VHH binders against Uncharacterized protein MJ0119. Designs and how they scored, part 11

Target 1, 224 residues: Uncharacterized protein MJ0119, of Methanocaldococcus jannaschii (q57583)
Amino acid sequence: MDSWNMKGSKMVDVNEITKYLPGFNCGACGYKRCDLFAEALLNKDVKLEDCPFLLRERFKENYEKLKEILKIKGKIKKEEKYIGVIDGYEADFLLKPLPNECSCRETLLIMDKKELKVGDYIRYRPLGCPIPHFAKIIDEYHGFYIIHVVGPSHRITGEKIEYKDVGIAIVVAFEGIVEGKVPEVGKTVKFIPKHCMMQKVHSGVVVQVEGKRVYIEGIDLKVF

## First folded at step 3 (VHH)

Design b22 (from a2 with K98R M102I P107R L109H Y110F E111D; framework vhh_etentamig_d1)
Fold by ESMFold2-Fast, scan of step 3:
Structure b22 (fold): chain B 224 residues (1-224), chain A 123 residues (1-123)
Amino acid sequence: as target 1 above (224 residues)
Amino acid sequence: EVQLLESGGGLVQPGGSLRLSCAASGFTFSRYAMSWVRQAPGKGPEWVSGISTSGGSTYYADSVKGRFTISRDNSKNTLYLQMNSLRAEDTAVYYCARSEYIFYDTRGHFDYRGQGTLVTVSS
């Protein structure tokens, strides 16, 4: 929900930035008005260098002043922080489900020798998590099982579902949509899966990026 | 012994549709992730789309997202690419490719690809 205080404070910040911009409203930076560019700067969507006029000698003082203001606003601005409830660590981003899916995708290494197939419902405890999870197998790849976490919400519906208990499983990967800054392939990241009942910070290495969709291989469920 | 045979290419007008097929033989198709890769005249290969072993996960290059749909039928050992809203920029030889990795990455590391099928989008 948008509030008066939030809108008013943001507008004051936008005005503080805008007064140091050239004021030409020319669209050269990709925005039709300098105040829209100021808003984008505060949101970190663009760089000062995207305004070609700020790089000219006549605006060097404006450029330096704007860098200073943006550093200060960056530090005191209420940035979205993703903080794990249980462990108190800060995450780089929140990982959301793919469109029309009930949870982020988890890839499991299941050590139990039960016969499993796509479409099966399972009960497992992730290594490093004290809470049993309930899931539906949606894909399989060379013995790894890709699942949607369906409980506890799915069990609340009162549906009759037979869950195969597979004991402890190792969560080796996550896939979902990034809310926040999208990481680069190869980078080690901290993230919170939106479906995580404990809202715990997870860690992993980014293996694939497609827009805001990422595939992350997890080392374990604990932060580093 | 491993064979991938593409079909369904041809000449189509801008805005038209084509459905490509890839018939796989000589391996257990259901155990491999598959991709479509294209190469336009005078350009390097571009990964277009990938699909997991069961078809439960699909991936697309930004250039084709929303227009192309990858699918597979493991009972028929066949991979498909439904191409809609075709553009002149989609003109290329389209290759069916099998991933050599046993885990997720379906791009850039293919142990086998077919001979390709030509798609020409022109008036």
Scores: ipSAE 0.012, ipTM 0.446, lowest interface PAE 7.8, mean pLDDT 78

Design b23 (from a2 with E100G M102F T106E L109R Y110F E111D; framework vhh_etentamig_d1)
Fold by ESMFold2-Fast, scan of step 3:
Structure b23 (fold): chain B 224 residues (1-224), chain A 123 residues (1-123)
Amino acid sequence: as target 1 above (224 residues)
Amino acid sequence: EVQLLESGGGLVQPGGSLRLSCAASGFTFSRYAMSWVRQAPGKGPEWVSGISTSGGSTYYADSVKGRFTISRDNSKNTLYLQMNSLRAEDTAVYYCAKSGYFFYDEPGRFDYRGQGTLVTVSS
């Protein structure tokens, strides 16, 4: 079942689905809120057709988008190749979260001089990414902050979370589990962080390897 | 699963010696910096000593310099702490600690520690 760390990744998926639901929170599908229905869809507890409004002409585009999203999320087949959705480039491997964690670990250089502590929730935009990220600080190391991407969870779980806006941050490293061929230390690699909303190919240098666990630095969102 | 098993603690008189051992499993021991951390009754944790991945660099808290020696045997996945000239102030639970999986080996940075072994220095 859900641990706190796993909820962050699942909440991102729930938000993606909820965006395309009618938003009426009317209870007609058996759930009081559309985000709860989205969670039930991801768990395969209900069908899209259980929402009576999705089959109406007004929501035909939403229905088709939701069908595609659920097909992609429902069919994790072994892929021989990892292709970035936005840039179309091929990655060497997919980078998965560490066991029981909700996202890969990102190491951030934050320019803003706000007082930050382990356990704080932040809003940031990674340099080179157009999408704001919502994260929890899980560690600090020499002024770098290690985070998990968690999304705006208060909308899904009802928890009151106050996010500190730190503006633009530079992602200087990723840590996670390799799905694919494990690289050697010192190698320049291309990879897709599984938690990446854009599913964009990232590049960096492998600085540490432990079995399938890798630490990658010098992240540039552009592929060379 | 990462597992660290400390041993070698016990009751010793002031001026005595003890050798602590930590058996590591569930990770590639030779790729992590290791440390010893202690916690005295009613006090917070205190970093005691650290050792680099190869064993080539060692670091000590000022309170133990010249008395304690940290070492490791990567072939046996074992960390050691040789404790000499023990004082009443050295009384604590001693924890073997694995350094975090980050880009730099620095003493005092941990992502896992064991159950600990009690060292009591008393007459």
Scores: ipSAE 0.000, ipTM 0.168, lowest interface PAE 15.4, mean pLDDT 76

Design b24 (framework vhh_etentamig_d1)
Fold by ESMFold2-Fast, scan of step 3:
Structure b24 (fold): chain B 224 residues (1-224), chain A 122 residues (1-122)
Amino acid sequence: as target 1 above (224 residues)
Amino acid sequence: EVQLLESGGGLVQPGGSLRLSCAASGFTFSRYAMSWVRQAPGKGPEWVSGISTSGGSTYYADSVKGRFTISRDNSKNTLYLQMNSLRAEDTAVYYCAKTEYVFYDSRGLDYRGQGTLVTVSS
């Protein structure tokens, strides 16, 4: 008895898959280009639902055609387990940086009255973490600051950077790419941000899901 | 009712420039990320550029990076795309898009408007 799934994967051209993908090359599925995502689909590394656009009304026909082409019935991988290094708790998934970014995105509430703008480098201590963090502000939204953690996750060799000390900041959200089972909106989840120095299990509520990209709010390091 | 009205398209010669506008109404514009998406004749849609709620983060497809600039004016509920050094391959209908949720990733692809045609030819 041959595996029809194996035969189907070998017989399908990457271009036949890419043709039905949105073509946005937006990185939301975790791949920089749609043709790379098509290769990953054929290699069984990702699911069609990891592309945020295929479930939208305008791509409904594309999604159905891709399901028929791939015939992925029975290609289910066994669930992996992720264990926090510091606390030993089990997480539902790892949270990876967005493509070509140095860390997951963190959203900060900063109480310091310093003038801050996108592009500034800051030093802060997250409330509930004993370790000072070094970050670059990449966006600002109604008094919140979205940052990349640049130290220890980012190395800037040969440059002198001035970090503005903002004291204690509250981390109110994380954004990144899921490695593992993608959660549903509204679920309380446990996760490990890959850039986390302590590799500690974090918890929060999933506010938005687009393919493998998730936005998680209400971070509390107390799991249960 | 959510409305997005694109304008500013037209016929332009290679190397020329155009500025597209998208007038938004029916929602709190400043709370949503916005994007430009284009569809060339006989091809699928291509995401071109995205901008965060504040305008502090901008993102570009490799095909337009360095030539196009996305911006927004939250006081006027208007999204812009400045297109420079236009090429024949930029010929497409350009659409304005938003997301249903406040999201910090500059990706808004729901509620696409009617679009504006850009033709780059000699």
Scores: ipSAE 0.010, ipTM 0.304, lowest interface PAE 9.9, mean pLDDT 77

Design b35 (from a2 with S57Y; framework vhh_etentamig_d1)
Fold by ESMFold2-Fast, scan of step 3:
Structure b35 (fold): chain B 224 residues (1-224), chain A 123 residues (1-123)
Amino acid sequence: as target 1 above (224 residues)
Amino acid sequence: EVQLLESGGGLVQPGGSLRLSCAASGFTFSRYAMSWVRQAPGKGPEWVSGISTSGGYTYYADSVKGRFTISRDNSKNTLYLQMNSLRAEDTAVYYCAKSEYMFYDTPGLYEYRGQGTLVTVSS
């Protein structure tokens, strides 16, 4: 069990931790900046392994130094339970938006022949979901569109947004930050996207993990 | 073979502007996030800015946010850095960097960097 270093009672400040972190401010650990992740480490809210870079060879010495420094602080918080609102089923974790983003990222297969580009707003109904979604296209990768679910936020702010109706779209992947136990690549998982209006438990296969950031593939259907 | 060729550096007065370019070859440019990294004399490398595969996401170090703009043209395999309101502290060799394969929208660890282009901000 982690506890205070019995031989030394030095107070560790956030700057002593931050200088050994990569400094990319990439958000993969679930925090907007590396110094916020350093604060979370001191508060025992996260693990060093939640940073995707500290276990790589380039940062091996940084990782060992950080382990040494953090030995003076206590243990990590225990695992939470996540229950789907509509179905009442238990999920392995919640999937939260990346820092500063309004929703988890969804990867869409769009069959409609409208010309779409990054920055466009769309209206779609996910296959297997009864609710129309309103989204902004934020990226394109290998012929798929990566989106944020935004409706009705822009209309609430007093702006009128023109949405291109693309009909039914297939949600082929979700991407976000894990709240709970981070899964391993290749595992089938159950999760609740925090932006899901129905708060349903979803399932998929984890295809990429970097710190707390995961990319999960599968059609947006519950399969258990 | 990955090649990154930077250009556009030079001597500029404080408050001036420069536009850096990086011509990329030897990999599928449109599938990798890219970064700019700088190294000032006597200091270690500092990550400056990053851009996602399509340019939909951009990231900046606090020291340059609001002054620098990163962009890319995937049809030309070229990365850009528009630098405005330059300060003496911006004096450094600027490197174009290819991210290791990670998520499409993060700079990640850079595995390859170019030879660099020198930017000197002095009166």
Scores: ipSAE 0.012, ipTM 0.436, lowest interface PAE 8.4, mean pLDDT 80

Design b38 (from a2 with S54R; framework vhh_etentamig_d1)
Fold by ESMFold2-Fast, scan of step 3:
Structure b38 (fold): chain B 224 residues (1-224), chain A 123 residues (1-123)
Amino acid sequence: as target 1 above (224 residues)
Amino acid sequence: EVQLLESGGGLVQPGGSLRLSCAASGFTFSRYAMSWVRQAPGKGPEWVSGISTRGGSTYYADSVKGRFTISRDNSKNTLYLQMNSLRAEDTAVYYCAKSEYMFYDTPGLYEYRGQGTLVTVSS
């Protein structure tokens, strides 16, 4: 029995869990690979519901098998407090970059008439922020530009980067991985984007949730 | 009347290459993330690769990373999959799939599949 108990505590390995995960390595759970998410599940750092695919019909059997293997019972969660450095307000969660990305994704409304394309580097000042940002355009949809904030570090590394100055831009949305309690679609939330140099509490409405990955819109910023 | 028409499949030897194409119509192609999904003989569907609305983000299953490249041309409403270093286990019908969401990046989540194109890797 002692041998069984010793083996039982380490009987479930990462490979046994990973076999039932989707294998997309999409990062929506907060981990760049499914095997890293499997390790986090074993360490009780995450929930199965943090994977956006396990609750889909295609993965119903996988989800049930994983619940069985992990013997899921409620864990007493430590309540984390996320406090804004500049304003001292409490946020509901910290918004982290998607795995392997240098910043949370920002969606920008750019009023400048310069020709812009995916791959361009830009300099902008967010409306409501005193600090200029340096960014790379990574995508576009509906006339909005999705960017990564890259900072002036590229200039420090000696890379010859030409930034197109677009002036003031409106940050209409943030996208990233939730550190803390994942909000529901439609809820108004307070959050701190990890890449924010001022570590200020932001507010917005949750528009999309995919596991731990959230898309938050907030052009009418109010802190209550 | 969403239509996806795959082409470019065929018989190829191990280590060979193929380029698949998917011609899309009936929806605004540039507003949806797209995916490639394959189904091998006797197996269930497997997601292979995904691409964002403008191609700024690409995603790959571990089984194809480093060998396959997904791309798109929004001016031609066409999705591509460049397949290099093909293996016998890549034998499958390959399907073009439209994202179920009107957001720029949703790999692996799809509500519509095309008719498929057969890829056979054998000696």
Scores: ipSAE 0.030, ipTM 0.521, lowest interface PAE 6.3, mean pLDDT 81

Design b41 (from a2 with A33Y M102W L109R E111D; framework vhh_etentamig_d1)
Fold by ESMFold2-Fast, scan of step 3:
Order: structure tokens, then sequence, then C-alpha cells
Structure b41 (fold): chain B 224 residues (1-224), chain A 123 residues (1-123)
């Protein structure tokens, strides 16, 4: 008689769902591994569309199979209010780091012409922020530098890290995982980067969305 | 002119290994995410692996994870794919693909691909 019970994994296990997921373990859905996302789907904490790859042509059959197995879309988590600590402005969402990363990714325009390479540690002050930041260069994209804000690691952990001072840098983009309602491409949004030391509301234009992962461009930090 | 030239394909027995190379020219190779994409006879393109501009981040399809290793040498403008423990289902034409920052993961979102190199796994 309990065979039609809707208690999640009672009739469907995590492995049955996971085998139809992309298996990239890329973090775009907000989970470190596809099997953790499968568990969240069974618990109705997320929806299939939170995985950006399931709606692509390669995974069309996987998506239809998962819809049939689950029958019901996952529920969106409670909508929270996000208020900037310094200025009291309300943001549309909180921007969290990608899974296992120490900060949201920032894309920097560095005006100083010194030689920089991936793996270098830098000290910079973002234009529009009074606080110096300490960062590791994790990638390079079309002459821009993508970084993690690591803080002054040598002061916190005792590590002997040399930081190259690049002066003022313009933060031209943020990348991370949305906590809250995911915006659409082209929208101007207000957001709080989780790693921001001032917890101040930032603004930008959404350039790319993949599930909960967003790429936001904007030079004007804290416009309102 | 953007040019991607793949090499290293051939006939190999199951369990064998091959190393593919892609020589890139006509663009600043070190500033682009690169991918390997394959197309088996009668099937659509399948994304195999991707690598960030620096080589610091690598991504793999589940079908090849643990068997294939993507790497790059930015000083030589060359992308590599080391293929170990090859299976009959790995038989395909392998393409080198140049992608935008957000297009590294899926065929059809690349802005350029090469002419390909054939890999045949059979005994």
Amino acid sequence: as target 1 above (224 residues)
Amino acid sequence: EVQLLESGGGLVQPGGSLRLSCAASGFTFSRYYMSWVRQAPGKGPEWVSGISTSGGSTYYADSVKGRFTISRDNSKNTLYLQMNSLRAEDTAVYYCAKSEYWFYDTPGRYDYRGQGTLVTVSS
C-alpha cells in the first residue's frame, strides 16, 4: 500500500538519478558533485533546470528521463532578503563562491604593465573600495586577470607569500553562484559578493547564466 | 586566419594508448579556453575535455574521466590529449576546439574547430 508514497528516495535511489546527470562535477548547479545534486533533487531542494547542461541538446534524452523518474520539479528554496551591511540597500541576491573556492571570481583590468602570470599573488585596491585586497591569479582571459581574493595569507597562516603590488585595479566582472532568485541574461542586478569585506551592494549586468552560476559585468561598484 | 591542426590519431588495440596534438595559429592561444570534441560514425559531436587558459583547471566527460588527460603548452601554442586504456567506443574523429570563456564545455558553443584526426580502436 505504501508503494505510491512520495517520500523521495523510497522508490528511487540517488544512483538511478546520478547516472542520467552530466557527471562533470563542475559546480554550476551549486553542488560540488553531481551525486550531491541528485540527492538534492530527491529532497525537492532544487529543480532539474538548476543544472545548466540538462537543457542542452546533448542531454535532451537525459532530461526527459529524469523528468519521468522524478515526476515533480524540485521546489525553489525560501526567498530571503539580502541587505548591505554598510549602506542598508537591498540586493536581489547574494553571490557565493563556486564550490570549494575561497571567494567569488573577480575579473580585473590591471593598468600597471608589470609582468603577471597565473599563480602570482597580488595586492590591489579595487576602484571604489577603500580596502586593499590580496588575491591569487587563477586564470587569464583576453588580457584580463581572473582572481580569488585570498586575504593576507602570509599574515594569517604564517606562509611566506610575496604579493606583487599592482595599485588600483578595476573590477570588471564577478562570477559565482546565486543564493536567491537567479536573474536572466541582460538584466541589471544588485548583488552582494559573499567575500566582500564591506558586505556592500554591487550592481552589474548579467552576461551569462548557467543554472545558478552567473557572470556579471559592471565597472560601477555600489552605484546605489 | 585561425588554424587548428590535429595529429596523432591512428589504429590502436583495446587497452592501448595514443597522444593527440593540436597546433594552433592565427590567434593568441594562451588567451583561450581549449577543448577536445569527438564525433563517432553516425553520431553527433561529443565534448570530451576542456582546459582553462593557464591549464590550471581541467574538465572531463564521465566517459573518459580517469583515462584521458588534457594539457597545453602555451609557449608552443599546442594542445594535447593523452588517451589511455582505450576502448572500442572511443573510436571517433577527434577535433581541437577554440572556445569563449563560457563555451568551453559543449560542442556548438565553440567559435572554431579544426579538421580532426581519426582514432580507431579495434583488434
Scores: ipSAE 0.000, ipTM 0.210, lowest interface PAE 11.8, mean pLDDT 77

Design b42 (from a2 with A33Y S57Y M102L T106S P107S L109R E111D; framework vhh_etentamig_d1)
Fold by ESMFold2-Fast, scan of step 3:
Structure b42 (fold): chain B 224 residues (1-224), chain A 123 residues (1-123)
Amino acid sequence: as target 1 above (224 residues)
Amino acid sequence: EVQLLESGGGLVQPGGSLRLSCAASGFTFSRYYMSWVRQAPGKGPEWVSGISTSGGYTYYADSVKGRFTISRDNSKNTLYLQMNSLRAEDTAVYYCAKSEYLFYDSSGRYDYRGQGTLVTVSS
């Protein structure tokens, strides 16, 4: 009985929240399962209003109960502000690398005809960025290359690395961990990739969300 | 060439414990979500547990939650399933599975699974 009142029990708190959610597991809130959305609510990564069904008359009592529970679960953190260093634009969140990775994952469309394979080091300039990037290819699928930006690491570590110059590449997607409020699937967002050398605000459409991990497609190069 | 090799299955008494291992090769193990899936004789496959690329996020079927623990060692390209408080209903062939999707999917969708290891819980 002593542990049922333990405020630090994350799993008990997730279960308390989940039982009042609609249970549709439809992904409309940006999460595949209602218990993942409950976890995000407790982490203050999303708001109750991000579940469109909770605002319906049928779930009025559920919505009020969830508000009560969330008020009791600690202080509301002040809104995070992420400002681009170069141009001063405000981003919705900071995108961090996946655990144990050196940068966010970038998915590249490379038009250069050089033969490339997983494990190769490349030099490229992202379309719309004035700075050449250095990267390691970590995966490939459907003609795209997934890379880690390694920067000038060969100069830091003393490793002799040969980079294949592929010219201009189009960055079509980013993947990483959100620092700040987790966005919904389908939403257009502004974000700063932590590994970005210019710390510039990027924009894209959220394609997939799992907890704080997001996959964002930046195929639209238009300014927001 | 993707290879997944399970081990650690066997005969166990009800209430006992087993630890399953899965040795992965032929792909960058640390870049993929991994799952354990089981299939009892005459039944369809049941997703048991899933783990994110770093091990920071773990997911469990309600039937095993609190009893099983999934983990991974990316330096050894190995996936584990610690099974405690085993029940007769846990008797199945257990498969190590590589995710078909970019993120882990609790629907049990995967693009490759291993040969399996038999777990029999019986007195």
Scores: ipSAE 0.000, ipTM 0.165, lowest interface PAE 13.1, mean pLDDT 75

Design d01 (framework vhh_etentamig_d1)
Fold by ESMFold2-Fast, scan of step 3:
Order: structure tokens, then sequence, then C-alpha cells
Structure d01 (fold): chain B 224 residues (1-224), chain A 122 residues (1-122)
């Protein structure tokens, strides 16, 4: 009796919140679907401001209604700390892959003269990292290559893939979803890319923010 | 201020074709992925297609795959959607949006224009 009623009330709360969300299922908030974001809002795992659409003119009434609902029904969130394993420094946030992607996106400056195209698999060593990385090129931008770190070929396809060795590459930018406090454009930040094998604190300047999705340029390493 | 202005909609018979355009201003167009989103009367918004910054990667909703083609001209700050083999179910207001959504990865899209109406009817 009571278990059915409690179960239904939980689902009703999720549905009521989802009704006022944009419904685009765009992933900017860090969740594949708006109903998953609604559940996270109820658990105080995310903020309404993590959805970039709720602060726009069309959704102002939705934002006010959601604020009222969550004030009454939401749980209290506990603080989290992000500490680099190798260096022991505290990061401002953890940078996670975009939903359903295998790694955060890295933008590479590749100095090797090999012909490369979207879809190619490469082997590179990031400047300042002792470990070779294996990646798939997913986009090209003004002579830079955007990649996913994919690991060894046998875990990708069950077949041997030949990686094009490009030597040392400079990682000039990272893109992903923030776990923690979302930074503002122009701020220098410390972050840990979830895919980082060493779980080391990185630094960079925030260039773009959309909800929880951020683009960080990591070439200015003066902050330690 | 981000501004997106869609055009090219109209009335078309089933099986017909239309080409939509979106003129972008107020941001560096070549630095952003772009998407098309549609909304039919009385229904929620549906993501249709997305394109990477360079145009090297394109993604489509299953409902339009093989019939629609997204493209861009970064020199003109313009996004396009070529729609072929149109069906009654494609009737909707079509919006272009800053940002993108991979078919099997939600990605993101942000800022949409005022939209252009496509009506598929005989």
Amino acid sequence: as target 1 above (224 residues)
Amino acid sequence: EVQLLESGGGLVQPGGSLRLSCAASGFTFSRYAMSWVRQAPGKGPEWVSGISTSGGSTYYADSVKGRFTISRDNSKNTLYLQMNSLRAEDTAVYYCAKGWLFYDSPGYFDYRGQGTLVTVSS
C-alpha cells in the first residue's frame, strides 16, 4: 500500500520537474535526458543554472517554477573535494567526458608532417606527460586536431588497429562536463580530466561555458 | 548578442524537397558546432541534425537519416539543411541552434532562432 504510494510520489516529482525543463535532451547539463537531470536536481547533485536554456527569455517562468519546487522537495548536497593523486594539489573540479563519449575531448597541436584525417587513429605523447596516448581523431579545427583518448586497439574493435605515430603533441585545450562548481569564462582554473592516467591536476583558462560543458585552453601552465 | 535567422520554409507536397538556411551573427560562427531542431504543433522539440566546426562530422536523427543533409559555409556564417523525400511527419517549425548534438552522444545546443515553418501537405 504505502510502498506503492511512496514510489509513485517519487516518480510524480521527477515528472513535474521534467515538465518545466526545455526537453531538448541536449546533454549540456551533463545528462543524456532531461528526466535524468530532473532526478539529479531533486538529489541536489546539480543546479538549475547547469541547464543553459533555463536562464533564457522563453524559460524564465519555468526557471522560477522549478526554483519553487526544488526549494520544497530537494535534498541537501554535501561538499566534495578533488585531489590530484600524483601531486596532491586540490582541483576546482573534475572534468568528465561528454555524455556517452569515451574521454574528454583534447585539442592537439601536432608538429609531425604526416597526413591526418578525421577517423584516423594516432599514437602521441603529450608534452609534459611520460605516458604514450592512443587516440581517434574526431574533428579538425584551424589546423588543430580534436581527439578522443581510446586506449589500446584490442579494446576498441577486438582487432589490431595500426596507430599513426605523431610523436610529441601539445595539448592546447580540453572540453568536457564539469563535476563540481562550474567556472566563469576568462577564469584560470585547476581541473582533473577523468581520463588522465596519472589523475594529475591541470591548469588552464576557461574560454567557453554552456551549462556544465566547458572548453579550457591548457597552454598557460603558470598556476600551480 | 547571438542572432540566428532561419529561412527557406514553405508548403511542399509529400516527396518534395526544401533547402533551409540560417544566417548567424553575434559570435564567431566557425568556432561553434551547429544544429537543426524542429517542433511540430502540440509536440515537444526534436533534435534533427548536427555538424562540427569544420563540417567534417555530421550526425542525424534516425527519423531523417538518409533524407536530410546538413552543411555549413563558414565564410558566409551560414548553416544549411537540405531536406529531400519530405513526409507529412516532417511538418514543423525548424530552428537552427548554436552548438551540436551527436546522434549517440547528446553534446549540446544553445541559442535558437525564430524558426521557419515547413508544411508537408497535398
Scores: ipSAE 0.000, ipTM 0.145, lowest interface PAE 19.5, mean pLDDT 76

Design d02 (framework vhh_etentamig_d1)
Fold by ESMFold2-Fast, scan of step 3:
Structure d02 (fold): chain B 224 residues (1-224), chain A 124 residues (1-124)
Amino acid sequence: as target 1 above (224 residues)
Amino acid sequence: EVQLLESGGGLVQPGGSLRLSCAASGFTFSRYAMSWVRQAPGKGPEWVSGISTSGGSTYYADSVKGRFTISRDNSKNTLYLQMNSLRAEDTAVYYCAKDSEGYMFYDSGYFDYRGQGTLVTVSS
């Protein structure tokens, strides 16, 4: 970890733990210094019992206070980085499905002239993705189709599903729930749709925000 | 050499629960969509559930939706199936199946490298 990263709240937390440790810097816990052991405790890499002195009569009060502090600090989640699996690029957030939906909503421009209606199942390949997608049309808006990605036709139990092959489709928008900090309308963002089989970083402009729900349009605007 | 080792099956009473595990080795687990497939005595294979490479998308047969939960831990190369509210009709040998790299395809590679299976018997 970068030495400057200890400034601010994390350094305060390490100091808060360290003041209740024995201060012997003896190495018995596996760390050469008590402040390094305090950092490891905050990271959940070690247990309090790994310090043999905290279990002795003299330090019982310190042990109980450290248990309470670590119980409270255990609620502090480490900030999660969102890294594309194929690309290796960092995204600003993950985009999750709306509650009770099987995937984020995708808005498709379909050039194929097949007759399509809401409720139809389709097979398409998104432009720029080598993987075929299987989807259900859930809405239609001025010639665009809004879909859920539902999976393959080999579902053997229940209703047999016929998928209409529409070829290549252009995904022009995504809608879902942000995991992390919600962006502002008008901002260009990088995100990973949770349902994306490649876990690829996507980019787009935030067009609408309602709480944690966002609508993002894919455009050719790039920031490099 | 690709290996899939299923475990966690057993005898359970109706309404009970079991958790199945599949330990994968010999391939880059995180790059493949995975499925659970079952075969009841005297019947053909039935697809039960599927999961994308990241675990972000999950899919279920209508017969198990709401009762079973598929999950994966890519750091441990392990696939799971949590089975709740078990019924006599769920009695089958359960198989872990490696699908295509990056996506599931219904007629291609679906049963590639299937393991030995694990028997689930739901009976009083």
Scores: ipSAE 0.000, ipTM 0.084, lowest interface PAE 20.5, mean pLDDT 75

Design d03 (framework vhh_etentamig_d1)
Fold by ESMFold2-Fast, scan of step 3:
Structure d03 (fold): chain B 224 residues (1-224), chain A 123 residues (1-123)
Amino acid sequence: as target 1 above (224 residues)
Amino acid sequence: EVQLLESGGGLVQPGGSLRLSCAASGFTFSIYAMSWVRQAPGKGPEWVSGISYSGGSTYYADSVKGRFTISRDNSKNTLYLQMNSLRAEDTAVYYCARVDSYGFLYEHPMDVRGQGTLVTVSS
């Protein structure tokens, strides 16, 4: 098996996988190019099903061939492990920010009745977290607020930002890019948001998947 | 294959209205912010409007504020631009574009762009 792995340099392995991928370089799997997706497949970061074109009739033979190749090449690779530093729980994956964003997106249910708008900066404590968070509201729908977690800006950059204190908020959803094995829609998952100061394992149900981009709903009660 | 297909353009007189549509396929439309960009003959592209993935936040270029309304229907994978009080300077090919990041919604470089739909405002 070692001789197999040595003959297949990483680039040769990537090229072998890429040969059977659609070649559209369309980004639907979460990667700009099919060869980057091939590399992620070899690293066990993604599933073949994350390429939506491989599930189509035209590519069914490619899909079966890729399953066979990955089964052989993947047998000797170790799985990545993500362990919460405080609780010691193992997560299924890390959740990273979307490109050019400062944190994963959080969707908040805010119990405070003050008027809030997109662009406002807020101070909140997530239910189940002992640390106050500072955030910028980037979106709103049906009374929920989508935010980026930011640090206290005046401590980092010296600029003045006024934060509206909203007290306790319930984090009802997370959105970001998976580092690790991409989950299936409908699965209950454990994950660590990269921006989490405590690096705690969170849980939720996967509602949407597009390549490595996922939307996860649930209440993180910190009891798992 | 990621596809954006614009429609609804045409000839309209000054002061008139048009509604543009953009049909998206090949990606999960509901998790992407979207924008409209236009290009007048012989000029570079101009960002017109942007909308968050949920539709809760909208942004407009100063040239169109109060006249244009961007909206989306995530159940139909469709983006809209309602254009009112049209002016001769609104004449352009209008493109639908996908946006990866909220931090660059304004004048964001186009990630994915459609073929465009021509809007001509003249009497």
Scores: ipSAE 0.000, ipTM 0.241, lowest interface PAE 14.5, mean pLDDT 75

